VH-VL binders against Ubiquinone biosynthesis protein COQ4 homolog, mitochondrial (COQ4). Designs and how they scored, part 2

Target 1, 235 residues: Ubiquinone biosynthesis protein COQ4 homolog, mitochondrial (COQ4), of Homo sapiens (Human) (q9y3a0)
Amino acid sequence: SDGAGPLYSHHLPTSPLQKGLLAAGSAAMALYNPYRHDMVAVLGETTGHRTLKVLRDQMRRDPEGAQILQERPRISTSTLDLGKLQSLPEGSLGREYLRFLDVNRVSPDTRAPTRFVDDEELAYVIQRYREVHDMLHTLLGMPTNILGEIVVKWFEAVQTGLPMCILGAFFGPIRLGAQSLQVLVSELIPWAVQNGRRAPCVLNLYYERRWEQSLRALREELGITAPPMHVQGLA

## First folded at step 1 (VH-VL)

Design d06 (framework fv_daclizumab)
Fold by ESMFold2-Fast, scan of step 1:
Structure d06 (fold): chain C 235 residues (1-235), chain A 120 residues (1-120), chain B 106 residues (1-106)
Amino acid sequence: as target 1 above (235 residues)
Amino acid sequence: QVQLVQSGAEVKKPGSSVKVSCKASGGTFSSYAMHWVRQAPGQGLEWIGGIIPIFGTANYNQKFKDKATITADESTNTAYMELSSLRSEDTAVYYCARESGSYFDAFDIWGQGTLVTVSS
Amino acid sequence: DIQMTQSPSTLSASVGDRVTITCRASQSISYLHWYQQKPGKAPKLLIYDASSLESGVPARFSGSGSGTEFTLTISSLQPDDFATYYCQQYNSYPYTFGQGTKVEVK
């Protein structure tokens, strides 16, 4: 019955019909502006339930992933020691993540809160995915311009199978000019797909325990190769 | 900071309709739920319904389902509530309110209120 | 619908008094807000999620409680605090408010 309490902070109770409407509306809006973090979040929450269960179960079976589900670390301004990250050696994961945030004018807190997932552990999994998204830009060497976001979506689609990532990967390119589209199709999609297949599940990586690790060494460990070209000037 | 500015007071005859507007200025409009709450003279607060502008999806208190229509116009950052078949019992101050991103279900920003008086 | 009942409906107090307002839900809830309303003004958020103080609200206001019983406390009443206070549940639609507690001068 409708008398059940909310499952977590920010939970908004919605019917299956309302979830369908939210999914359709957020998909339409994300196609027009993929930088709308709120709409991308809603699309992910309303269309990904089965896939989130698969991801959660995979994390439970991985030693590092199980630790993440147990401890539920968060990546936000309140949980990050920005001064410590700034003091890390150049080329470390933490220092390069901070550089990514500064260069792209992104805060750890710019992500939309989870609202439309009716299971609290699955809500954590999708929130973790969102918080990790900026880390994937760092790992893949991709900027937050439209082309860079599309490349990351192709990687995420292969890695997670989330419908929102698949939709973003396939429909994002309609916003690109001919030069960027040529580069995307001929170079960047094959690269992103290859890396997505090789890398272990990125949700199983305990980033907060790897801040000091060399980004180059981490990429080698994960099977992530250097991008075939610099994307910052293209889109 | 986001401010909500509502349309002015209305005096209506029984059986007529009224449409109240709520314009948001500053900040993001489309992704935050906008709610309507009324308060009859000397009475408490009663939730009418809310809308998420980006989807056009409105949820209503069952009591108001056939009386209130809540809409939003993203191009003008304006939410609307229309009440039909007005009766004297609909005399109230009508508030628009926004849910906060930091405490999503809390109404952190309120409009100044619109007095709707229904009298013959 | 979840019924929210406040007690007392009216209380008379003096500046400096400790004031406690209770809100009872007809069923267990996890999330509750408190609002303050002065005559002729829109309500103002004081406490969200039962116990979290809204930014800019004086520290003399505090909230506590869980399940079906919640309280708003004003540790030392100031002249600015004579107002009507409302609790609100946001567990489920329709969102419902308590009937209000009017804090008036003794």
Scores: ipSAE 0.000, ipTM 0.403, lowest interface PAE 18.3, mean pLDDT 79

Design d07 (framework fv_daclizumab)
Fold by ESMFold2-Fast, scan of step 1:
Structure d07 (fold): chain C 235 residues (1-235), chain A 121 residues (1-121), chain B 106 residues (1-106)
Amino acid sequence: as target 1 above (235 residues)
Amino acid sequence: QVQLVQSGAEVKKPGSSVKVSCKASGGTFSSYAMHWVRQAPGQGLEWIGGIIPIFGTANYNQKFKDKATITADESTNTAYMELSSLRSEDTAVYYCARDEYGDYLGYFDYWGQGTLVTVSS
Amino acid sequence: DIQMTQSPSTLSASVGDRVTITCRASQSISYLHWYQQKPGKAPKLLIYDASSLESGVPARFSGSGSGTEFTLTISSLQPDDFATYYCQQYNSYPYTFGQGTKVEVK
C-alpha cells in the first residue's frame, strides 16, 4: 500500500478546503504583520500552485534556470562560504549581500520551511523564491523596514505573479503613514513596476555563480536602475 | 560637513615602514568605504586599495598587496595605511578618499588633504 | 586591468573657450567619474557616472559618453578651471585613472 513516505522533510499533506482555510488565515496575518515569515510562507504555498508551475516551466526553458532546477542550490548559513564572500571586492554581489545581512541583522536561515506544496519540484521553486528575497533587497537597494518590504513586494508581484506578493503589494501600504504612502505611490511603485517589467525572471539567476560579479554591472545587465530616493531614512 | 584629515608629512629611510592615518569627521564613518590613492611627483593617480570598516576586510590593487596594509578603527573613525619595505619609488603624496559603496553610488566624494611620504637618506 | 587613456595630455586654452577632454577605456565600462586637481590640492569630484553633475559644481561642466569613449566638456572656461583633470573607471578592481589632462593658459 502506502510505502513511499513523505515528499520532502517538512511536507504536510492538505485537502483543497484546508488549503483555502490556510490561505485566508495566513493572508490576514501576513497583512497584519509582514514580519511573520511563517504566515507569509504559508500564504505563498497555499495560493501559488498554478503560478509556481508557470515559474517552474519558465525556468526549464531558460539555460541558467534549467541548471538551477537540476542542481537545486540553496542559500543558507550551511551552504554559504562567508570567508569567501568577505574576501570579494566591495560592490560585488556577494559582498553587498553580506552587507545587507549585517546592516539589517538578518540571517539566511530566517525563512520558514516549505510545508503545504504537494509537488517536490514546486516546493523547491517556492523555497528558492524565499531564499532569493534577500537578494532582491540587495539588487533593489531596499531596507527591511515596512516601506522597503512593500517596494520589494511590488517588484516581486510584477516578476512572479504570486498571489502572496500581489496581496502584500496592494494591502501592505495600509500600514504606512501619510508621508511614506505619498512617496510610495508617487515615486517608488512606478520605479518598482518598471524594474520588475524590465528585469528577467529573478529565479533564473544562478546567484551562487555570480558572487564575484559587480552589483552595479549585474543591475545594468538586468535593467535595474537606482532607487529615486533613500528609503532607509523613511518609516 | 564631511572632512577627512590625514597625518603629517614623513621622511623615511629605504627599507623602513610608514603608517599614515585618515580621520573622518561628520557623517557616518562605517557606512562608507575608505580608499587610498597615491600620486608620485609630477605623475597621475594610482589606486592602492580600500576597506569597508564594518567588515574590517580590505581589497588591494595586486601591485600593492605585499606592500600595503589597510586597516580601520570604527571607534575613532580612523582609517590607516601602512607601507612596508619602502623604496625611493614610493615617494609620493598619499590620499585617503571616501566612497559610498555597494548600492547605486560609488565615487570618491571626499578626499583627505594628502600626506607627503619622502623616501631618501 | 582596465586601462584609461586621456586625450590630450596637455591643452592650452583662453578664458571663455569651450574645452573638451576625452577618456578611452580598454574595454566597455558603465561607471566613469571625472575629477579636478589643482596644484598642491587633493582631487575634487566633478562628474559621476559619466554624466551626473556633483552638487556644488558649476553648470558649465558636463560629461557624456558610454561604452569605451567618454567626454568632459567645459562650455566656457573660467580662470578657476585651469587644473589637471582625471577620469576614473569604477567598474572593477583595480580602480584605474587616466594619465590626466592639464588645462593651462594659452
Scores: ipSAE 0.000, ipTM 0.421, lowest interface PAE 15.2, mean pLDDT 80

Design d08 (framework fv_daclizumab)
Fold by ESMFold2-Fast, scan of step 1:
Structure d08 (fold): chain C 235 residues (1-235), chain A 121 residues (1-121), chain B 106 residues (1-106)
Amino acid sequence: as target 1 above (235 residues)
Amino acid sequence: QVQLVQSGAEVKKPGSSVKVSCKASGGTFSSYAMHWVRQAPGQGLEWIGGIIPIFGTANYNQKFKDKATITADESTNTAYMELSSLRSEDTAVYYCARSPLEWYYYGMDVWGQGTLVTVSS
Amino acid sequence: DIQMTQSPSTLSASVGDRVTITCRASQSISYLHWYQQKPGKAPKLLIYDASSLESGVPARFSGSGSGTEFTLTISSLQPDDFATYYCQQYNSYPYTFGQGTKVEVK
């Protein structure tokens, strides 16, 4: 509204017209190069305000979600006890999350900072979404190749309704070869949609308090089923 | 088609060592855990250990911790298992097998053809 | 260590028979796989994650179970199915196999 100075460390105040221009530019750049995570982040922030309010309200109504909003946990190399996670049993959420990070050579710290959300709580919600995206790969058993990313985007689009996720789900497939596209349409989209509809909002899961939980038990709790096929190695 | 191709049969004397290789053809093995499993004549399957190349970490069945050394060379897509202080009881067919790291619940989906190691005095 | 016990150790069957093999874990497990081994050959993955059929494996093979009790079923035995079958827990190190079930001609 009219608070002097930034609402949080990287906040940049913008008008609705400026947000529209940023959305158009970042959407074009993200389509040109989907590995530009900074542009994908700008698109999410500038197009998602109303959807973020809905997600925040869902979190406020859920016991775990409300606690997450109050405590504002972060997933980063500075907040993770990597030694403890590595000592956990095979099949635990924490151990499998570490396996995902190392196999894909992804860092929790690679996500762009939130800049264009004018509400501090909504800025946290979109940052939380970005941090749990990698966790969704672990929950869904999806690799970070283009096919796996598109499948995760279909799940996220159904779960969140974020414009960025909807765009990624519908337009991402144009980058796939014929074999992967056939598999996506016939097997993986139905699977992702079914799981996205069945699972409770994944933003309401306090991952940092479930590191020791069996990933299989967590999937059963969430109603997430194993993928209908081996996606690793497909492109 | 991805295959795991193992080195040929070995005949060794008691007290010696043997190094068996397992080369992945048709792709990188860095996305997989590489396992070693043995089968003595007329017996069942016994897991020796495995390596996760991306972590550089090998895990062993405690029974084999002082006997087996498992390594991997990502530049050649080759996993190795060295057995030391061989005894006649180590006579077995040794298999390498892979399992997907991202999809750990898939099990060991591709196996090598096996390497017969015979230890005789 | 998690101990895997298979029953029966051997079963004699005829083509067309329904065959059921059971596998019991000494403690609750989340990940169990089934392998088929023919004489002189490497094992082949049949069923992963207790109930998921591996690509290229005939639909007559199915798996079920959770916790400590698991089963592999062959709904109509074919000549190519005379082999030894192994269950395997993939829950914790060391990974362990059942002792095997040999399906032989009656």
Scores: ipSAE 0.000, ipTM 0.426, lowest interface PAE 16.8, mean pLDDT 81

Design d09 (framework fv_daclizumab)
Fold by ESMFold2-Fast, scan of step 1:
Structure d09 (fold): chain C 235 residues (1-235), chain A 122 residues (1-122), chain B 106 residues (1-106)
Amino acid sequence: as target 1 above (235 residues)
Amino acid sequence: QVQLVQSGAEVKKPGSSVKVSCKASGYTFTSYGMHWVRQAPGQGLEWIGYISAYSGNTNYAQKFKDKATITADESTNTAYMELSSLRSEDTAVYYCARDLGYDFLSGYFDYWGQGTLVTVSS
Amino acid sequence: DIQMTQSPSTLSASVGDRVTITCRASQSISYLHWYQQKPGKAPKLLIYKASSLESGVPARFSGSGSGTEFTLTISSLQPDDFATYYCQQYDSYPLTFGQGTKVEVK
């Protein structure tokens, strides 16, 4: 069962699952034509609003999520106590988050501003999602190379249903070489989808109250399993 | 192509100290941890301690807490292990070993240095 | 500290034999790795997380087990396999190794 398509090479073997994922990706890419930026923005705004309401409602039903909506914690350079995080035991969420930021040279403040959400609570939800994106790299054990970013986007797409996460998941793979694309489709997307379905909503984690928690214990609590292979160095 | 190259053999007197180096190449030094393990002649492997090349934070086996000092120099991609107050029972081959960096907590030693023989003789 | 005990300490075998080495932990663990060491050489990773074969390691090597009892199996011993094998737990600090199993020529 060999085939060819926009995300497939006739040199790569594909399973029925892989064909399904590539077909879905091609359909999504066609639907969100990047040359029609105005239409992509309108679609993202409309579907984003509906999805944000669903996410907000899920948070309201969760004890920890409800507390997050009440207190509106922020993750930024001005709100992080870097000295406190540095003092935590190795392997704790706080220490591993700090390590991720420094190793990858990422700032908590590199996120795009929220401009087109009319509801203040929904605006907070989308801002919260963007601020916790870096946490997902540490939770999933994914680097910030192209392959790692795509894997995180598949997890986020499954978890949130946000249009931008879906677009990133389906369009991202076009930047990969054949070998990385094969690994992504055969191993990493199934793994990311399984974890995304298994884990509770990541917006319901009060990260600022879990800095000292063991990352291993947190992964066990969330049902997140180790990656099937070492992604560092692949791209 | 990952390589860990250690310093040469040392012969030391009891009560002195020794500093063994482990120079890393072929990967981003600060993205991986480095462990130190020793092996006395005819004996098994004994874990000494660990350093995070990113943070500089260390963790030691209780036996080595006041005896070994592990450091890392990011500018030269080199990890060091200094052993103080040497005794005859410290005679061993000392290895550095890289910890797989994709998942800090479920790591394993994927690459090892060639080993450095430290002989303590009076 | 988690104590790791290997059996046997020494094993005499011939080329083509099926070799099984056992590693027992003093408490239940999830992260166990196997290393091979030849005389005068550094240890080499064979199997990680009890059953995952390291890239480049021959398929004749396999690992199994969970909880407190783990095994390393060599399905058909080759001349290159006469070495000492060590198990290691990576569940908690301090990291600990088994005492080693030496596989030698019968």
Scores: ipSAE 0.014, ipTM 0.453, lowest interface PAE 7.5, mean pLDDT 80

Design d10 (framework fv_daclizumab)
Fold by ESMFold2-Fast, scan of step 1:
Structure d10 (fold): chain C 235 residues (1-235), chain A 119 residues (1-119), chain B 106 residues (1-106)
Amino acid sequence: as target 1 above (235 residues)
Amino acid sequence: QVQLVQSGAEVKKPGSSVKVSCKASGYTFTSYGMHWVRQAPGQGLEWIGYISAYSGNTNYAQKFKDKATITADESTNTAYMELSSLRSEDTAVYYCARGGIFEYYFDYWGQGTLVTVSS
Amino acid sequence: DIQMTQSPSTLSASVGDRVTITCRASQSISYLHWYQQKPGKAPKLLIYKASSLESGVPARFSGSGSGTEFTLTISSLQPDDFATYYCQQYDSYPLTFGQGTKVEVK
């Protein structure tokens, strides 16, 4: 209400100048090392305000997206019923997500907390985007190697328009070897862009209510096609 | 109070097209998908295709990809299925059915629309 | 496409009988639903996700099975149960139905 507490847990108020400095510093660090997830998070929070409003408004207009904004579901080890996911049929979204986490040794809890967004609902939107990123790897069939991350970033850039995704998509390829770069430019970017334009906004998917749905059926519903080649072992 | 009300019976000549409507009420239209299923006289159920009212994406059975067009109008809470290049084999009762995004089954069906194709 | 095959195609039974209808998928599936259809009417959902009873459906109806073989059972057939029954997979598009099983008076 009128209390002296923060807008949300971990919120740190910043001025426009402070946001500019954080954006410049985090962008430099993220370009230098895209695996610095903490710097990528800060970049997203400090540069995406207008885009986050567009995404939030789009979610409000979608019935499933509106439910997500109302209920504020979280994807974390404390909210996931791992026993239930493991009992689901092979090929279901939940089983394939669990397989992705295990194979790539990723935890839902590895994401940095949101700190530099001054609107509670927009802070949720960017947090949701971060938690959903691992679902996109599952949905697109992409590993967490450099090539796979760049492909996912092209899809995300087309889908969201977030500055951090655009920067990652355009500058990430500079770190690839010639063979991976050829495959990326000739096959994977066209595939990622086509799927990103065709699919509805992935932030409007209530993943927590779709665990039992076949991943194959979900891909068909979203208009997402299978990857044109295996990305494992490339880059 | 969920209801799906379809348009009336149609009699069409071979080579023409028909557009069947399915008006939804009693729920949030864009929260569910709408499927179309046909049943030829004395035969079983055949799935035609689907539109996700929340995304606008469509999927069709291979047999119907060049024959059926499924659309939805959120302003009137109405789904449509247009069938082109009609043949006598297209004579059937056409049903719309609500498919849950979360529940994965057809819980409500329209009353059916008989389309008769005769020369 | 996933082919759904029902057995038998026609079944003659008397009131009070236990009736079992089988549905076999051409490949392993996770999602199968059962519908009842009476002459001149739209199908009605009976069982969803193989074994869950739809609200308002009598407890004499039950479903079981997994993988490629599923069954619908009516524990004590009532006069209102003479109808055609269809199984349906929702595992992948295109969605496919079994050919139907007609339960008729013996």
Scores: ipSAE 0.000, ipTM 0.424, lowest interface PAE 14.9, mean pLDDT 82

Design d11 (framework fv_daclizumab)
Fold by ESMFold2-Fast, scan of step 1:
Structure d11 (fold): chain C 235 residues (1-235), chain A 120 residues (1-120), chain B 106 residues (1-106)
Amino acid sequence: as target 1 above (235 residues)
Amino acid sequence: QVQLVQSGAEVKKPGSSVKVSCKASGYTFTSYGMHWVRQAPGQGLEWIGYISAYSGNTNYAQKFKDKATITADESTNTAYMELSSLRSEDTAVYYCARDWLFGESPFDYWGQGTLVTVSS
Amino acid sequence: DIQMTQSPSTLSASVGDRVTITCRASQSISYLHWYQQKPGKAPKLLIYKASSLESGVPARFSGSGSGTEFTLTISSLQPDDFATYYCQQYDSYPLTFGQGTKVEVK
């Protein structure tokens, strides 16, 4: 495990003490600037081991999740066929995902590499989680502004129990103005929690095999309801 | 109120096939998997296989790979298990049981069972 | 495949007795469930993930254990408890059951 050679590209072997120090340091930096993707990634990797094992075990029990673990699909600009996605019907998952990327000016390639997870399969699980985060914005109808990110983090915290998602959910709101905070607490958090409890684990969804599926039909399949209000224009 | 209702008893000749149904009600069919388990007279429980109503993917015990075919029809919320090339050793009660795909996966509800008798 | 072995295969008991059934896995597992089956009926879930009591199941039933050895206990046997009990692992496919333990009247 920790004493072996590199388990995957970018892997950095660390002791339990080193992981503790990295977790403390990355937590402090993530709280200072939650948009530091590198520090949020380190926090997730150093604090999430038991939770990642639970998520991996859930994937192994689901036939679709097991296929994902076997085939290790990646979501990046090098693996996405943008021309194919653009040719799909309006309202399909693929077309709506492209619309989400364009409207929010987000790239699938903005994720920091996995470095501090000592198990290759668990390293894939956390990397998969990071790569499907943008799909969750699409499924939940949430933009990438501060309010939208916090709502998605509440959904993710309920779904995964990852410490980084819990921290993001609880401390993200301190950056909101009074109006957005009121809307978040009274409407959006209850909605996100309800959907997170109802929906099956989003890591078990083989998105690359569902690009042609209607987003509306997929939401119905997952038990995800429409947001109680339009979040795109809120700060 | 969750309920799994299976088709009635069958008597089949050796070499024939049988298709057993399991109709689900009282829950969201596509959020659960459906397992098939058999029990020969006086014997214990033997797992046959499984289908995810969510993805349509199946998994089988090696012994049943070439014997059982498990399918699901989402329009009727019904799972099926077909057994081919029946032998006397296939005489058993066949149960369906549901499994929430995203939790600890206990078989919390079972069908009442379908007796399949293979005799000449 | 993970082999599940129950002990004993049969036991005779009286109402009010404390009954203990053991289940041993051929390798370490985390997802172990216990079921009760009465003659002519489908199995019924009692305990899931080794120690969690299913809703509606009487408190006299309890489960314990980890790794390779698990135990189902009935603290004070009632007439309704004479049945066959099965353990089942859900750590890996194929799913496997123990051979069953029949609890019968002494």
Scores: ipSAE 0.000, ipTM 0.423, lowest interface PAE 16.7, mean pLDDT 82

Design d12 (framework fv_daclizumab)
Fold by ESMFold2-Fast, scan of step 1:
Structure d12 (fold): chain C 235 residues (1-235), chain A 123 residues (1-123), chain B 106 residues (1-106)
Amino acid sequence: as target 1 above (235 residues)
Amino acid sequence: QVQLVQSGAEVKKPGSSVKVSCKASGYTFTSYGMHWVRQAPGQGLEWIGYISAYSGNTNYAQKFKDKATITADESTNTAYMELSSLRSEDTAVYYCARELYDILTGYYYMDVWGQGTLVTVSS
Amino acid sequence: DIQMTQSPSTLSASVGDRVTITCRASQSISYLHWYQQKPGKAPKLLIYKASSLESGVPARFSGSGSGTEFTLTISSLQPDDFATYYCQQYDSYPLTFGQGTKVEVK
């Protein structure tokens, strides 16, 4: 009598009417209070359906993206060979990703669970996006401090168009002090927007098959330029 | 200045029910979820269930599906947990805790807890 | 259900000691949090996402680990740190806690 149950471990089944009501309410509440964390999460998953479908369709039309959708690789502690990554040349994607995890004390496993998305393939797309987030920090040279996270959110907003990325990009800056805010607006947002427009969809990159590639060469392939300043040291 | 204030201690007879309240202040109540957790004397923490104050959707641990009812009243910014068919093993301190979702990092955790409500079930 | 097991259940230590508490999950998890509880008080969040220090928590506290094994470390134990510590997974419902580790005076 409890029905079919959820499609995956964090799935919360909701009807189309419930999704419509949640999305409308979340949008209204987010406009009133940008720090509505729960509402932003609901808004991201319920109103992101159209955007996720567009991203999924873009992946289907790309050779690497289609392969990713078919094989559904995961980036997690259980799928990563940390010993292999540590043995790679300095400057390679895998070695720099490992360095990013160590310096920022981040685990590959600590990503937001997917809820309210009823389609398994779209649920994979948003999960893939979440797992790729740490890789974007590595590609963009951004730390996990508030300023660095906001810069990555601006890049993600331009790249994906996901409502949660757009909201995070626009309202995240109110958490910053005056000096960081000035640097963000004058230097870092223009840089993030330019790179986001220039780069092909980062969801189409099969990271697990590019661990040995030079990060410099990968950035050049994607059209990503070096950051205008070192963000890690900014107080 | 986020605070969760719970109702006072209760002494109940076996077979009765108890309804514990958790009044929220210092934030927008409907933007955050609320968990309920209990702790029997000298024991560890046991999760009961969760409610989204926005949607009213709930989720319960299997043990509590037919025993606990969690509700939220937006007009008073108060969450409730009602426990029915009380037995001596239900004697515990009951806590409410706010669920925070960090929009920049995308993770969930319980950041603010109520002071706890002692429910004693005795004949 | 995901089962969380802590070791040791009780730990006797002196001020200035390095204290290590281990938490093991019955399956691989992504979301682990650590809480501190003092007698008569509600639990207090110390560490979220295995390694991120909550605002206002002293830098002597740190977390590490991934998959099934996680560690909470207090680099130099202070008098205020004698308490019970709990790990908690937020990977799937129902949410589950470890049985607790009591850090008491040696």
Scores: ipSAE 0.005, ipTM 0.470, lowest interface PAE 11.7, mean pLDDT 81

